# VH-VL binders against StAR-related lipid transfer protein 5 (STARD5), part 18

Target 1, 213 residues: StAR-related lipid transfer protein 5 (STARD5), of Bos taurus (Bovine) (a1a4m6)
Amino acid sequence: MDLATAAQVSEAVAEKMLQYRRDKSGWKICREGNGVSVSWRPSVEFPGNLYKGEGIVNGTPEQVWDCVKPLAGTLRAQWDENVNSFEIIESLTDTLLFSRTTTPSAVMKLISPRDFVDLILVRTYEDGTISSNAANVEHPSCPPNPAYVRGFNHPCGCFCEPLPGEPNKTSLVTFFQTDLSGYLPQSVVDSFFPRSMAGFYANLEKAVKKFFG
Key: E = the ipSAE of ESMFold2; O = the ipSAE of OpenDDE; V2 = 0.75 times the mean of E and O plus 0.25 times the DockQ between their complexes.

## First folded at step 8 (VH-VL; framework fv_tocilizumab)

Design c21 (from c15 with heavy chain Y104F; at its last look DockQ between E and O 0.94; V2 from the best seeds 0.00; counts 0 for: pae E 3.9 > 2)
Fold by OpenDDE, look of step 8:
Structure c21 (fold): chain C 213 residues (1-213), chain A 122 residues (1-122), chain B 107 residues (1-107)
Amino acid sequence: as target 1 above (213 residues)
Amino acid sequence: QVQLQESGPGLVRPSQTLSLTCTVSGYSISSGYSWSWVRQPPGRGLEWIGYIYYSGSTTYNPSLKSRVTMLRDTSKNQFSLRLSSVTAADTAVYYCARLEVTLFGTVYFDYWGQGSLVTVSS
Amino acid sequence: DIQMTQSPSSLSASVGDRVTITCRASQDISSYLNWYQQKPGKAPKLLIYRASSLQSGVPSRFSGSGSGTDFTFTISSLQPEDIATYYCQQSYSTPYTFGQGTKVEIK
C-alpha cells in the first residue's frame, strides 16, 4: 500500500476515532475503580463491542505517550502484559506505519496467541493532545502465520490529553473494538476486555512511575 | 441516491486543454469519499486519471500528472478535470466516479457517471 | 505501476454454463482487488470488492476468490443479461490499474 492510499485510510480512521471521542451517548459502564472507568456499547463496525477507557495517569502527556506509543523498541512491550512483541513492517512516514503486534495466550489459555496487522497514524493536535489511530489492514510482507490466530482491530487507539493546570497529569482515553477471531465464546470475550483494559491503566501507572518517577 | 454527471465539450483541438465538470447529486463532495476521473479510449481498457479527496487534496496518475489539474467547487457540488496539451491519444470516454475508502484499506469505485466522449481532432 | 493481466481476453459460453475469468497482478496486492462489469455503452459497475465480497444488490451467481497475485472471478450460471466486458482492478497502490478486460458472449 502506497503513501497516498494509506493516507486516505488513516485519515478515515482518525476521523472515526474523533467521532468516538466526541460521542457521549450510548455508553454503559461495565467496570469502575482506582480512577479508571471502562464503558462499552455495541460496535457498528463488526458484530462485537466498542470499549472506552477513561482515566487520569500521573505523568506528563509526553511521558505517558512514551509508554503507550506504538513504535518498535518502545516501552510498551516491556510493561504491557498483553503485548508479546511489536514490530514495524513498513514505515511510510514518521507518523504513518504498518505494524505487527503479537499477544500471549490469555484466560487460562482459552485465548490462543493472536497477531494483529495494523495501519497506524500518530496525530498531534494543537492543544497538545497526541493520539494513535489504528485499524487492521493486509500487508504482503505479513501473511497469516499458523502459530497465531489473526485478529482484527477495528478503529482503535488512544488520546493522551493535557489537563489544564495539571502539567504532571494526563487524561488518557482509549478505544478498543477488536475481533479476536477464532472460536471463542462471546462470554469469554466480553469478560476479557474490561478486565484487560483496567489492567492496562493500572500497569501503565506503574510503568510511568518506574521509567520517569 | 448518489448520482454523477459529466459535462463539457465533446471536441477539443490538439495542444488545447480538455475541460470537464462532474456534477454530483445526492451527496456533498465535501462530506466524504474521493472523487475520481477515469477514461476509456474507444475499444480499449480503463485508465485512472486521478482523484480529489473530500478535503481537497489531489492525487494524480504519474503518467498524466504534468498535464492534469483537478479542482472542486463545493458551492455547486462539482469537481472538474483539466488536461492540457491534448493529442489524439487523449480521445476517450471520460467517466467521473466516486471512490470509496473503507476503514480497513479497501478502495473501490461504487458510483459512476454515464461518461462523456471527448474527441481530439483538428 | 502494478500490471493486471486477465485471461482470457474473450470467451463464448452457453446460458447456464459456469464461466471463470482469471486476473494476475505483477506483484502481491493481498486481497485488494475489485471486479467490474461493463455493458456496451454503459459505465462500469462494481460487482466484487476485496477479492471476494459481493457488492450490495449483485446476484449471488457472481463470486470472486484469490489473494496475492492470482485471482478468479466466477459466474456460476451464465445468464443472457451477463453479456458484458469484465475488468479486474487493483486498489493496493496508486496509480490504480485495471486489467485489459474479458469480453463475455453467449453462444
Scores: ipSAE 0.767, ipTM 0.906, lowest interface PAE 0.7, mean pLDDT 95
Fold by ESMFold2, look of step 8:
Structure c21 (fold): chain C 213 residues (1-213), chain A 122 residues (1-122), chain B 107 residues (1-107)
Amino acid sequence: as target 1 above (213 residues)
Amino acid sequence: QVQLQESGPGLVRPSQTLSLTCTVSGYSISSGYSWSWVRQPPGRGLEWIGYIYYSGSTTYNPSLKSRVTMLRDTSKNQFSLRLSSVTAADTAVYYCARLEVTLFGTVYFDYWGQGSLVTVSS
Amino acid sequence: DIQMTQSPSSLSASVGDRVTITCRASQDISSYLNWYQQKPGKAPKLLIYRASSLQSGVPSRFSGSGSGTDFTFTISSLQPEDIATYYCQQSYSTPYTFGQGTKVEIK
């Protein structure tokens, strides 16, 4: 995919992410605790859910970003229990790239390992917010691999937001909209994401302290 | 319902500039999509010329880039094609078309104008 | 530039016949291929996007398959209104390129 085509696709995804971020309606809270909330609404993209996580992380925006960024030098795979590997397949710019992410088995091996191939755009905003914006694409270097079930990410990513007057805290808003594919009980899939997102924030807090504390 | 319509001279002399305008109704060209030109020489296949993204940036076919300019007039909801230094090889039906970019990485032309034949001859 | 080669350049078939058209890309384009129908004197019309996805309002007798470099377009039961020229078009990279077309006629 050339830069011109990828730029159009990724801009469309980033605009959708902004719409999710600013739309306050339709969200149903399914988990709250320790300053973190997880909400959901039905996806318009597939027969599944769009999930939103919101929480304050103790760390500077740069420290938190280094732990979550889908870019070269990320710490993500070192602490995120749902990311076995993160590989950059092709960079078009420093902030526009193709990635492959693999996941471990989950739920007593009921969910076998998945791989995801995504086009990723990183945006920076005037207030210092940095967003990641990702969605499924195909890439010739990443054909389907029999060792994995190919998953499908609908528009997803995060907003890593500075808090005014609090340089050592970061507001992190996350969006997950993932089709795990395969023959899985839907109730198992639907309970998996809220639990994993709550664990994500807890593990991220530990990771920031471990790497920068 | 979105509609696109080409307008402009049907005859252009060699070495002059071909100018066409696409008028869009049913959608604002500054609100989304990419707005494209595609041409088809008589009895031949289709050739993509370029597009204007809704924010204003342009991408042109490299084979034509040195001769092509695309502009828009958002107050009239129009976008235009300017092709300089034309020859008989530029004789074609010229279509304007909307280029849709989906969230899952596909790109296609979903709405087309009726086409306008432009003949380059003395 | 990615070259798109269609085969055949023309064909003639009876109403009710199964029709297939092939399209080959000069490089791997994954599934980023579209199919258009163009009736005489008209603009092209999108039928299939991303190799196999049917555009809204398009009859189910039209289908597409393939990935990588080799793609097929099928009309399961040819109808009189399907007389047209059919084009494949890659959307993987600019410049977006079209096949040379396949003219379908009723015999």
Scores: ipSAE 0.413, ipTM 0.795, lowest interface PAE 3.9, mean pLDDT 91
ESMFold2 (binder alone), look of step 8: mean pLDDT 93; pTM 0.944

Design c22 (from c15 with heavy chain Y54R; at its last look DockQ between E and O 0.88; V2 from the best seeds 0.63)
Fold by OpenDDE, look of step 8:
Structure c22 (fold): chain C 213 residues (1-213), chain A 122 residues (1-122), chain B 107 residues (1-107)
Amino acid sequence: as target 1 above (213 residues)
Amino acid sequence: QVQLQESGPGLVRPSQTLSLTCTVSGYSISSGYSWSWVRQPPGRGLEWIGYIYRSGSTTYNPSLKSRVTMLRDTSKNQFSLRLSSVTAADTAVYYCARLEVTLYGTVYFDYWGQGSLVTVSS
Amino acid sequence: DIQMTQSPSSLSASVGDRVTITCRASQDISSYLNWYQQKPGKAPKLLIYRASSLQSGVPSRFSGSGSGTDFTFTISSLQPEDIATYYCQQSYSTPYTFGQGTKVEIK
């Protein structure tokens, strides 16, 4: 996929993410605690659910972004228990790239390791917001590997938003709608994501404190 | 339903500029998709010329880039093709088409105009 | 540019026959391949996208398969209305390129 095509795709994904961010309807809270709220609604992209995480993280938007940004060699793989490795397959620009993410087994090995191939766009907004915008794609340099079940991220990502008057805090909004593929009971999948997302915020808080506190 | 229709002169002299307009109905060109031109010389295959994105940015076939200009008029819901310095080799049926780009990188031409024959002759 | 090569250039078959057309890309294009039908004097019509996805409204006798460099288009039971030239088209990179076409006729 060349730059021109990838740019169009990534823009469409970013637009979709903004739609999710702005749409306040239809969300059902499934988990609340420790300053984090996880909500869900049926996805219109696949026969699964779209999950939304909302929480305030202690740290500047830049600090929080440094912890969550989907780049190889960054902090994400050091603290996120759901990320085993992050590889850049191809970098088109400083903000547009193809990546491969691998995950460890989860839920007492009920969920075998997955890999995800995504096109990722990093966008900065005038108000200081930084976002990641990702969706699954095919890439010739990264065919399916028998050691992993290929999962599929439908449009997903995060928004690191500044809080007015609170320079050392960040509003972090995340969206996930992932097809884990394979033969998994839906009940397992439905239970996994809310818990995983809550854990993500908890671990992120610890990470920011560890790296920048 | 979405419809595309080409319009413009069917005859152009060598070294002059070929100009075509595509009128889109049933959908606003500024709302989404890419809007493309494809041509087909008589008895031959299809050649992609370029597209203009809904934002107005353009991408051209490198083989024609130096001679191609695509514009859009959102007020008229039209987009146009200009091909300069034409020769007999530019004689073809010219199609305008809607180019879909999905969230997952799938790209295809889903709606086409009927095509307009442009003959380059002295 | 990515070159698309179709085979055969033309074929003639009987009504009800299974028809197979192949398309080869000069490089790996994953599944980013489309198939079009063009009847005489008409614009191309999208039949298959993403190598194997059937476009809405297209009869189920049309199908596509393949990935990487080798792709196949199939008409399971050829009908008289299927007389046309068929084109593959890669959408992996610009410039988007088409195969040279396969002319399908009825005996």
Scores: ipSAE 0.379, ipTM 0.808, lowest interface PAE 1.5, mean pLDDT 94
Fold by ESMFold2, look of step 8:
Structure c22 (fold): chain C 213 residues (1-213), chain A 122 residues (1-122), chain B 107 residues (1-107)
Amino acid sequence: as target 1 above (213 residues)
Amino acid sequence: QVQLQESGPGLVRPSQTLSLTCTVSGYSISSGYSWSWVRQPPGRGLEWIGYIYRSGSTTYNPSLKSRVTMLRDTSKNQFSLRLSSVTAADTAVYYCARLEVTLYGTVYFDYWGQGSLVTVSS
Amino acid sequence: DIQMTQSPSSLSASVGDRVTITCRASQDISSYLNWYQQKPGKAPKLLIYRASSLQSGVPSRFSGSGSGTDFTFTISSLQPEDIATYYCQQSYSTPYTFGQGTKVEIK
């Protein structure tokens, strides 16, 4: 995929992400505690749910971003229990790239390992917010592999936002809408995403302290 | 409903500039999509010329890039093609078309104009 | 530039026949291929995008399959109104390129 095509595809994803960030309606809380909330609404992209995580993380925006960024030098695979590996397949710019992410088995082996191939755009905003914006694409270097179930990410990512007056805290808003594919019981699918998102924030808090504390 | 309509002269002399305008109704060209020109020489296949993105940025077929300019006029909801230094090889039906470039790498031309034959001859 | 080669260049078939057109890309384009129908004197019309997805309003007798370099377009039961030239078009990378076309006629 050339830069011109990928830039437009990724801009469409980023616009969807902004729409989700700005839309206050229709969200239902499904998990709340420890300063983190997870809410959901039906996805408009597929027959599944769009999940939103909201939480304040103890760390500077730069520290938090280094732990979550889907870019070269990320710490993500070192601490995120749902990320086994993160590989950059092709970079078009420093902030526009194709990636392959693998996941371990989950939910006591009910969910076998998945891989995801995504086009990723990172944006910076005037207020210092950094967003990641990702969605499924195909790439010739990453055909389906029988060792994995190929998952499908609908528009997803995060907004890593400075808090005015609180330079050592970060507001992290995450959006997640993933088709895990394959034949899974609906009860397993419906319980997995809120649990994994809540765990993500807890583990991120620990990771920021471990790497930068 | 979205409609595209080409306008411009049907006859152009060699070495001159071919100039066409596409008028869009039913959708604002600054709101989304990419706006493209595609040509088809008589009895031949289709050749993509280029597009102008809603931001105003352009991408051209490298085979034509040195001779092509595309512009838009948002106030008239129009975009245009200029092809300089034409020869008989530039004789074709010229279509304007809307190009969707969206999620998951989905790219296609969904709305087309009627086409305008431009003949390059003395 | 990615070259697209269609086969056959033309064909004739009877009403009700299954028609198959193939398209080969000069490099791996994943599933980023579209199919268009062009009737005489008219602009092309999108039928199938991203190898196998039907455009809204397109009859279900049209289908597409394939990935990588080899793609197939099928009309399951040819109808009189399907007389047209069919083009594949890669949408993986600019410049977007079309196959040379396949003219479909009824015997």
Scores: ipSAE 0.703, ipTM 0.871, lowest interface PAE 1.2, mean pLDDT 92
ESMFold2 (binder alone), look of step 8: mean pLDDT 92; pTM 0.944

Design c23 (from c15 with heavy chain T106V; at its last look DockQ between E and O 0.88; V2 from the best seeds 0.79)
Fold by OpenDDE, look of step 8:
Structure c23 (fold): chain C 213 residues (1-213), chain A 122 residues (1-122), chain B 107 residues (1-107)
Amino acid sequence: as target 1 above (213 residues)
Amino acid sequence: QVQLQESGPGLVRPSQTLSLTCTVSGYSISSGYSWSWVRQPPGRGLEWIGYIYYSGSTTYNPSLKSRVTMLRDTSKNQFSLRLSSVTAADTAVYYCARLEVTLYGVVYFDYWGQGSLVTVSS
Amino acid sequence: DIQMTQSPSSLSASVGDRVTITCRASQDISSYLNWYQQKPGKAPKLLIYRASSLQSGVPSRFSGSGSGTDFTFTISSLQPEDIATYYCQQSYSTPYTFGQGTKVEIK
């Protein structure tokens, strides 16, 4: 995929992410605690759910971003238990790239390892917000691997938002709508994501403290 | 329903500029999608010329880039093609078409105009 | 540019026959391949996108398969109204390119 096409796709994905961020309707809280709220609503992109995470993380937006950013040499793989590996397949620009993410088995091996091929756009906004915007694509350099079940991220990502008057805190909003594919009971999938997202915030807090505290 | 219609002169002299306009109905060209031109010489295959994105950015076929200009008039819901320095090789049926770009990278032409024959002749 | 090569250039078959057209890309384009039908004097019509997805409203006798460099378009039971030229088109990268076309006729 060339830069022109990838730019169009990623821009559309980023716009979709902004729509999710701005849309306050239809969300149902499924998990709340320790300063983190996880909500969900039916996805319009696939027969599954769109999950929203909201929480404040202790750390500057830059520090928090450094922990979650989907770029080469990222710290994400070091602290996120749901990420086994992250590799850049191809970089089109410094903010637009193709990536492959692998996950370990989960839920007592009920969920076998997955891999995800995504087009990712990193965007910085005027107010200091930094976002990642990702969606699944195909790439010739990364065909399906029998060792992994290919999953599919529908538009997903995060917003690292500054808090006025609180320079050492970050409002982190995350969106996930992932088709794990394979033969999984829906009940397993539905229970996995809220727990995983809550864990993500908890582990991120620890990571920021570890790396920057 | 979305409809596209080409309009412009059917005859252009060599070295002059070919100008066509596509009028879109049923959808605003500033609301989404890419708006493209494709041509087909008589008895031959299809050649993509370029597109103008709903945001206004353009992308042209490198083989024609130096001669191609695409513009849009959102107030009229039209987009246009200019091809300069034409020769007999530019004689073709010219189609305007809507280009879909999905969130997962799939791209296709889903709506087409009926086409407009442009003949380059002295 | 990515070159698309179709085969055959033309074919003639009887009503009810299975018709197969192939398209080869000069490089790996994953599944970013579309198929169009063009009847005489008409604009192309999208039939298949992403190699195998049937466009809405298109009869089920049309299908597509393949990935990478080799793709196949199939009409399971040829009908009189299917007389047309069929084109493959890659959407992997610009410039978007088409195959040279396959003319399908009825015996």
Scores: ipSAE 0.767, ipTM 0.907, lowest interface PAE 0.7, mean pLDDT 95
Fold by ESMFold2, look of step 8:
Structure c23 (fold): chain C 213 residues (1-213), chain A 122 residues (1-122), chain B 107 residues (1-107)
Amino acid sequence: as target 1 above (213 residues)
Amino acid sequence: QVQLQESGPGLVRPSQTLSLTCTVSGYSISSGYSWSWVRQPPGRGLEWIGYIYYSGSTTYNPSLKSRVTMLRDTSKNQFSLRLSSVTAADTAVYYCARLEVTLYGVVYFDYWGQGSLVTVSS
Amino acid sequence: DIQMTQSPSSLSASVGDRVTITCRASQDISSYLNWYQQKPGKAPKLLIYRASSLQSGVPSRFSGSGSGTDFTFTISSLQPEDIATYYCQQSYSTPYTFGQGTKVEIK
């Protein structure tokens, strides 16, 4: 994909992410506790759900971003139990790139390992918020691999937001709408994402302390 | 219903500038999509010329970019093609078309004008 | 530039026949390939996008497959109204490029 096309695609994905971030209606809480809230609504992109995670992480925005960024030098695969590997396939700019992410098996091996190929855009806002904005694409260097089930991310990512007056805390808002594909029972899919999102925040808190504490 | 209609001269002399306008109805060209020109010389295949993105930026086929300018007039919901220094090789049916670019990098032309034959001849 | 080569350049078949057209890209384009139908005197019409997805309103006798460099377009049972020229078009990278076309006629 050339830079002009990738810029259009990724900007459209980022605008979708902003719409999700600004839309206060239609969300149903499905999991809440320990300062973390997970809510959902039906996806308009595929026959599945859009999930929103909201939580405050003890760490500066820079520290939290270093743990979650989908860029070179990320710490993500070292602590996120749902990320086995993160590989940059091709960089078009420092903030616009193609990636391949692999996941481990999950739910007592009922969910076999997946791989994801995404176009990723990172935006920075004047208030210091940094967002990641991703959606699935195909890439010639990443054809289907029989060791994995190819999953498909619909517009997803996070907003890593400073808290005014609290420089050592970060508001992290996450959005996921992922088609795991394959032959999975709907009950497995519906239970997996809220639990994984809640675990993500707990593990991130621990990771920030481990790497920066 | 989205409709595209080409207009402009059907005959252009060599070395002159070919100018075509596409009038769009049923959708605002500043609200989305890319707005493209594609040409088809007689007995030959289709050649993409370029597009103008709904925000105004342009991308041209490198083979033509030294001679191509595309502009838009949002008040008339029109976009235009200028091709300078034409020769007989520029004789073709010229189509305007809407270009979808999805969130997933899928790109296709979903609405086309009827086409306008432009002949370059002395 | 990515070159697209179609085969055959023309074919003649009977009503009800299975028709197969191939398209080869000069480099790997994943599945970012479209198929268009162009009837005489008309603009092209999108039939298939992303190698295998049918556009809304397109009859199910049309199908596509392939990825990488080799792609196939099939009409499972040729109808009289399918007389047209068919084009593949890569949409992986600008400049977007088309195959030279395959003219399909009834015997």
Scores: ipSAE 0.761, ipTM 0.882, lowest interface PAE 0.8, mean pLDDT 92
ESMFold2 (binder alone), look of step 8: mean pLDDT 93; pTM 0.941

Design c24 (from c15 with heavy chain L103I; at its last look DockQ between E and O 0.87; V2 from the best seeds 0.00; counts 0 for: pae O 3.6 > 2)
Fold by OpenDDE, look of step 8:
Structure c24 (fold): chain C 213 residues (1-213), chain A 122 residues (1-122), chain B 107 residues (1-107)
Amino acid sequence: as target 1 above (213 residues)
Amino acid sequence: QVQLQESGPGLVRPSQTLSLTCTVSGYSISSGYSWSWVRQPPGRGLEWIGYIYYSGSTTYNPSLKSRVTMLRDTSKNQFSLRLSSVTAADTAVYYCARLEVTIYGTVYFDYWGQGSLVTVSS
Amino acid sequence: DIQMTQSPSSLSASVGDRVTITCRASQDISSYLNWYQQKPGKAPKLLIYRASSLQSGVPSRFSGSGSGTDFTFTISSLQPEDIATYYCQQSYSTPYTFGQGTKVEIK
């Protein structure tokens, strides 16, 4: 996929993410606590659910972004228990790239390791918001590997938003709608994501404090 | 339903500029998708010329880039093709088409005009 | 540019026959391959996208398969209305390119 095509695709994904961010309807809270709210609604992209995480993280938007940004060699793999490795398959620009993410086994090995191939666009907004926008794609340099179950991220990502009057705090909104594929009971999948997302915020808070506190 | 219709002169002299317009109905060209031109010389295959994105950005076939200009008129819901310095080799049926780009990288031409024959002759 | 090569260039078959057309890309294009039908004097019509996905409204006798460099288009039971030239098209990168076409006729 060349730059021109990838740019169009990633723009479509970013627009979808903005739609999710702006749409306040249909969300059902499934988990709330410790300053984090996880909501869900049926996805229109696949026969699964779209999850939304909302929380305020202690740290500047830049600090929080440094912890969550989906780039190789970054801090994400050091603190996120759901990320085993992150590699850049192909970098098109400073903000547009193809990546492969691997995950460890989860839920007492009920969920075998997954890998995800995504096109990722990093976008900065005039108000200081930084976002990642990702969706699964095929890439010739990264065919399926028998050691991993290929999962599929439907449009997903995060928004690191500044809080007016609170320069050392960040409003972090995350969206996940992932097809884990394989043979998994739906009940396992449905319980996994809310818990995982809550854990993500908790661990992120610790990470920011560790790296920047 | 989405419909596309080509319009323009069917005869162009060598070294002049070929100009075609595609009128779109049933969908606003500023709302989404890419709007493309594809041509087909008589008895031959298809050649992609380029597209103009709904945002206004353009991408051209490198083989024609130096001679191609695509514009849009959102008020008329039209987009146009200009091909300069034409020769006999530019004689073809010219199609305008809508190009879908999905969030997963799938790209295809789903709606086409009926095509317009343009002959380059002195 | 990515070159697309179809085979055969033309074929003739009887009504009800299984028809197979192949398309080869000069490089790996994953599954980013489409198939079009063009009847005489008409514009191309999308039949298959993403190598194997059937476009809405297209009869189920049409199908596609393949990935990487080798792709196959199949008509399970050829009908009289299927007389046309068929084209593959890669959408992996610009410039988007088409195969040279396969003309399908009825005996």
Scores: ipSAE 0.113, ipTM 0.696, lowest interface PAE 3.6, mean pLDDT 93
Fold by ESMFold2, look of step 8:
Structure c24 (fold): chain C 213 residues (1-213), chain A 122 residues (1-122), chain B 107 residues (1-107)
Amino acid sequence: as target 1 above (213 residues)
Amino acid sequence: QVQLQESGPGLVRPSQTLSLTCTVSGYSISSGYSWSWVRQPPGRGLEWIGYIYYSGSTTYNPSLKSRVTMLRDTSKNQFSLRLSSVTAADTAVYYCARLEVTIYGTVYFDYWGQGSLVTVSS
Amino acid sequence: DIQMTQSPSSLSASVGDRVTITCRASQDISSYLNWYQQKPGKAPKLLIYRASSLQSGVPSRFSGSGSGTDFTFTISSLQPEDIATYYCQQSYSTPYTFGQGTKVEIK
């Protein structure tokens, strides 16, 4: 896919992410504690759920971003229990790229390893917010691999937001809407995502302290 | 409903510049999508010429880019094609079309004008 | 540029026949291929996008399949109103390119 085509596709994803961030209605809290909330609502993209995580992380926006960014030099795979590998397949610019992410087995091996192929755009905003914006694409260098179940990411990513007057804290809002594919009981899938998102915030807090403490 | 309509001269002499305008109704060309020109020589297939993105940037077919300019007039909700140094090979029906680009890499032409025949002849 | 080759260049079939048109890309384009119908004297009309997805309002007798380099377009039961030229078009990379077209006629 060339830069001109990918730029337009990724802008469409980023606009959906902004819509999710702006819309405060329709969210149902499914997990809350330790300064983190996880909410959901039905996805308009597929017969599944859109999940939103919200939490304040003790670290500067730059430190938190280095831990979560889907770009070269990320620390993400070193600490995120749900990311086995993050590979840049093709970089069109320093903020627009194709990636392949693999996941480990989960839920006592009921969820076998998945891989995901995404087009990723990183945006910066005047207030210092940085967002990641990702969604599934096909890439000829990443055909289905029988060692993995090919998953499908609908628009997802995060908003890494500075807090005015609090330079050592960061507001991190995450959006996750993933079709894990394959034969899985729906109750297992519905329990997995809120737990994983809450765990993500806890592990991120530890990672920021470890790498930048 | 979105509608596109081509206008411009139907006859152009060799070595002159072909100029066409597309008038869009039912949607603002600065609000979204890419706005394209596609041509079809008589008895031949379709050839994409280029587009202008809603924010103003352009992308042209490399085979034509040395001779092509596309511009827009957002106050009239119009976009235009200029093709310089024409020859008989540029005789074609010229279509304006909206290019929809959406998530997952889905890209297609969803709305087309009715087409305007431009003949290049002495 | 990605070359798109359609086959056949023309065909003639009876009402009710199954019609199949093939399209081959000069490189792997994944599923990023569209099919258009152009009736005589009219602009093209999108029928199928992303190789197999039917555009809204398009009759279900039209279908598409394939990925990579080889794609197929099918009309399950040809109707008189299906007299047209059909084009495949890759949307993987600019310049977006079309096949040469397949003219479909009724016997």
Scores: ipSAE 0.724, ipTM 0.877, lowest interface PAE 1.0, mean pLDDT 92
ESMFold2 (binder alone), look of step 8: mean pLDDT 93; pTM 0.946

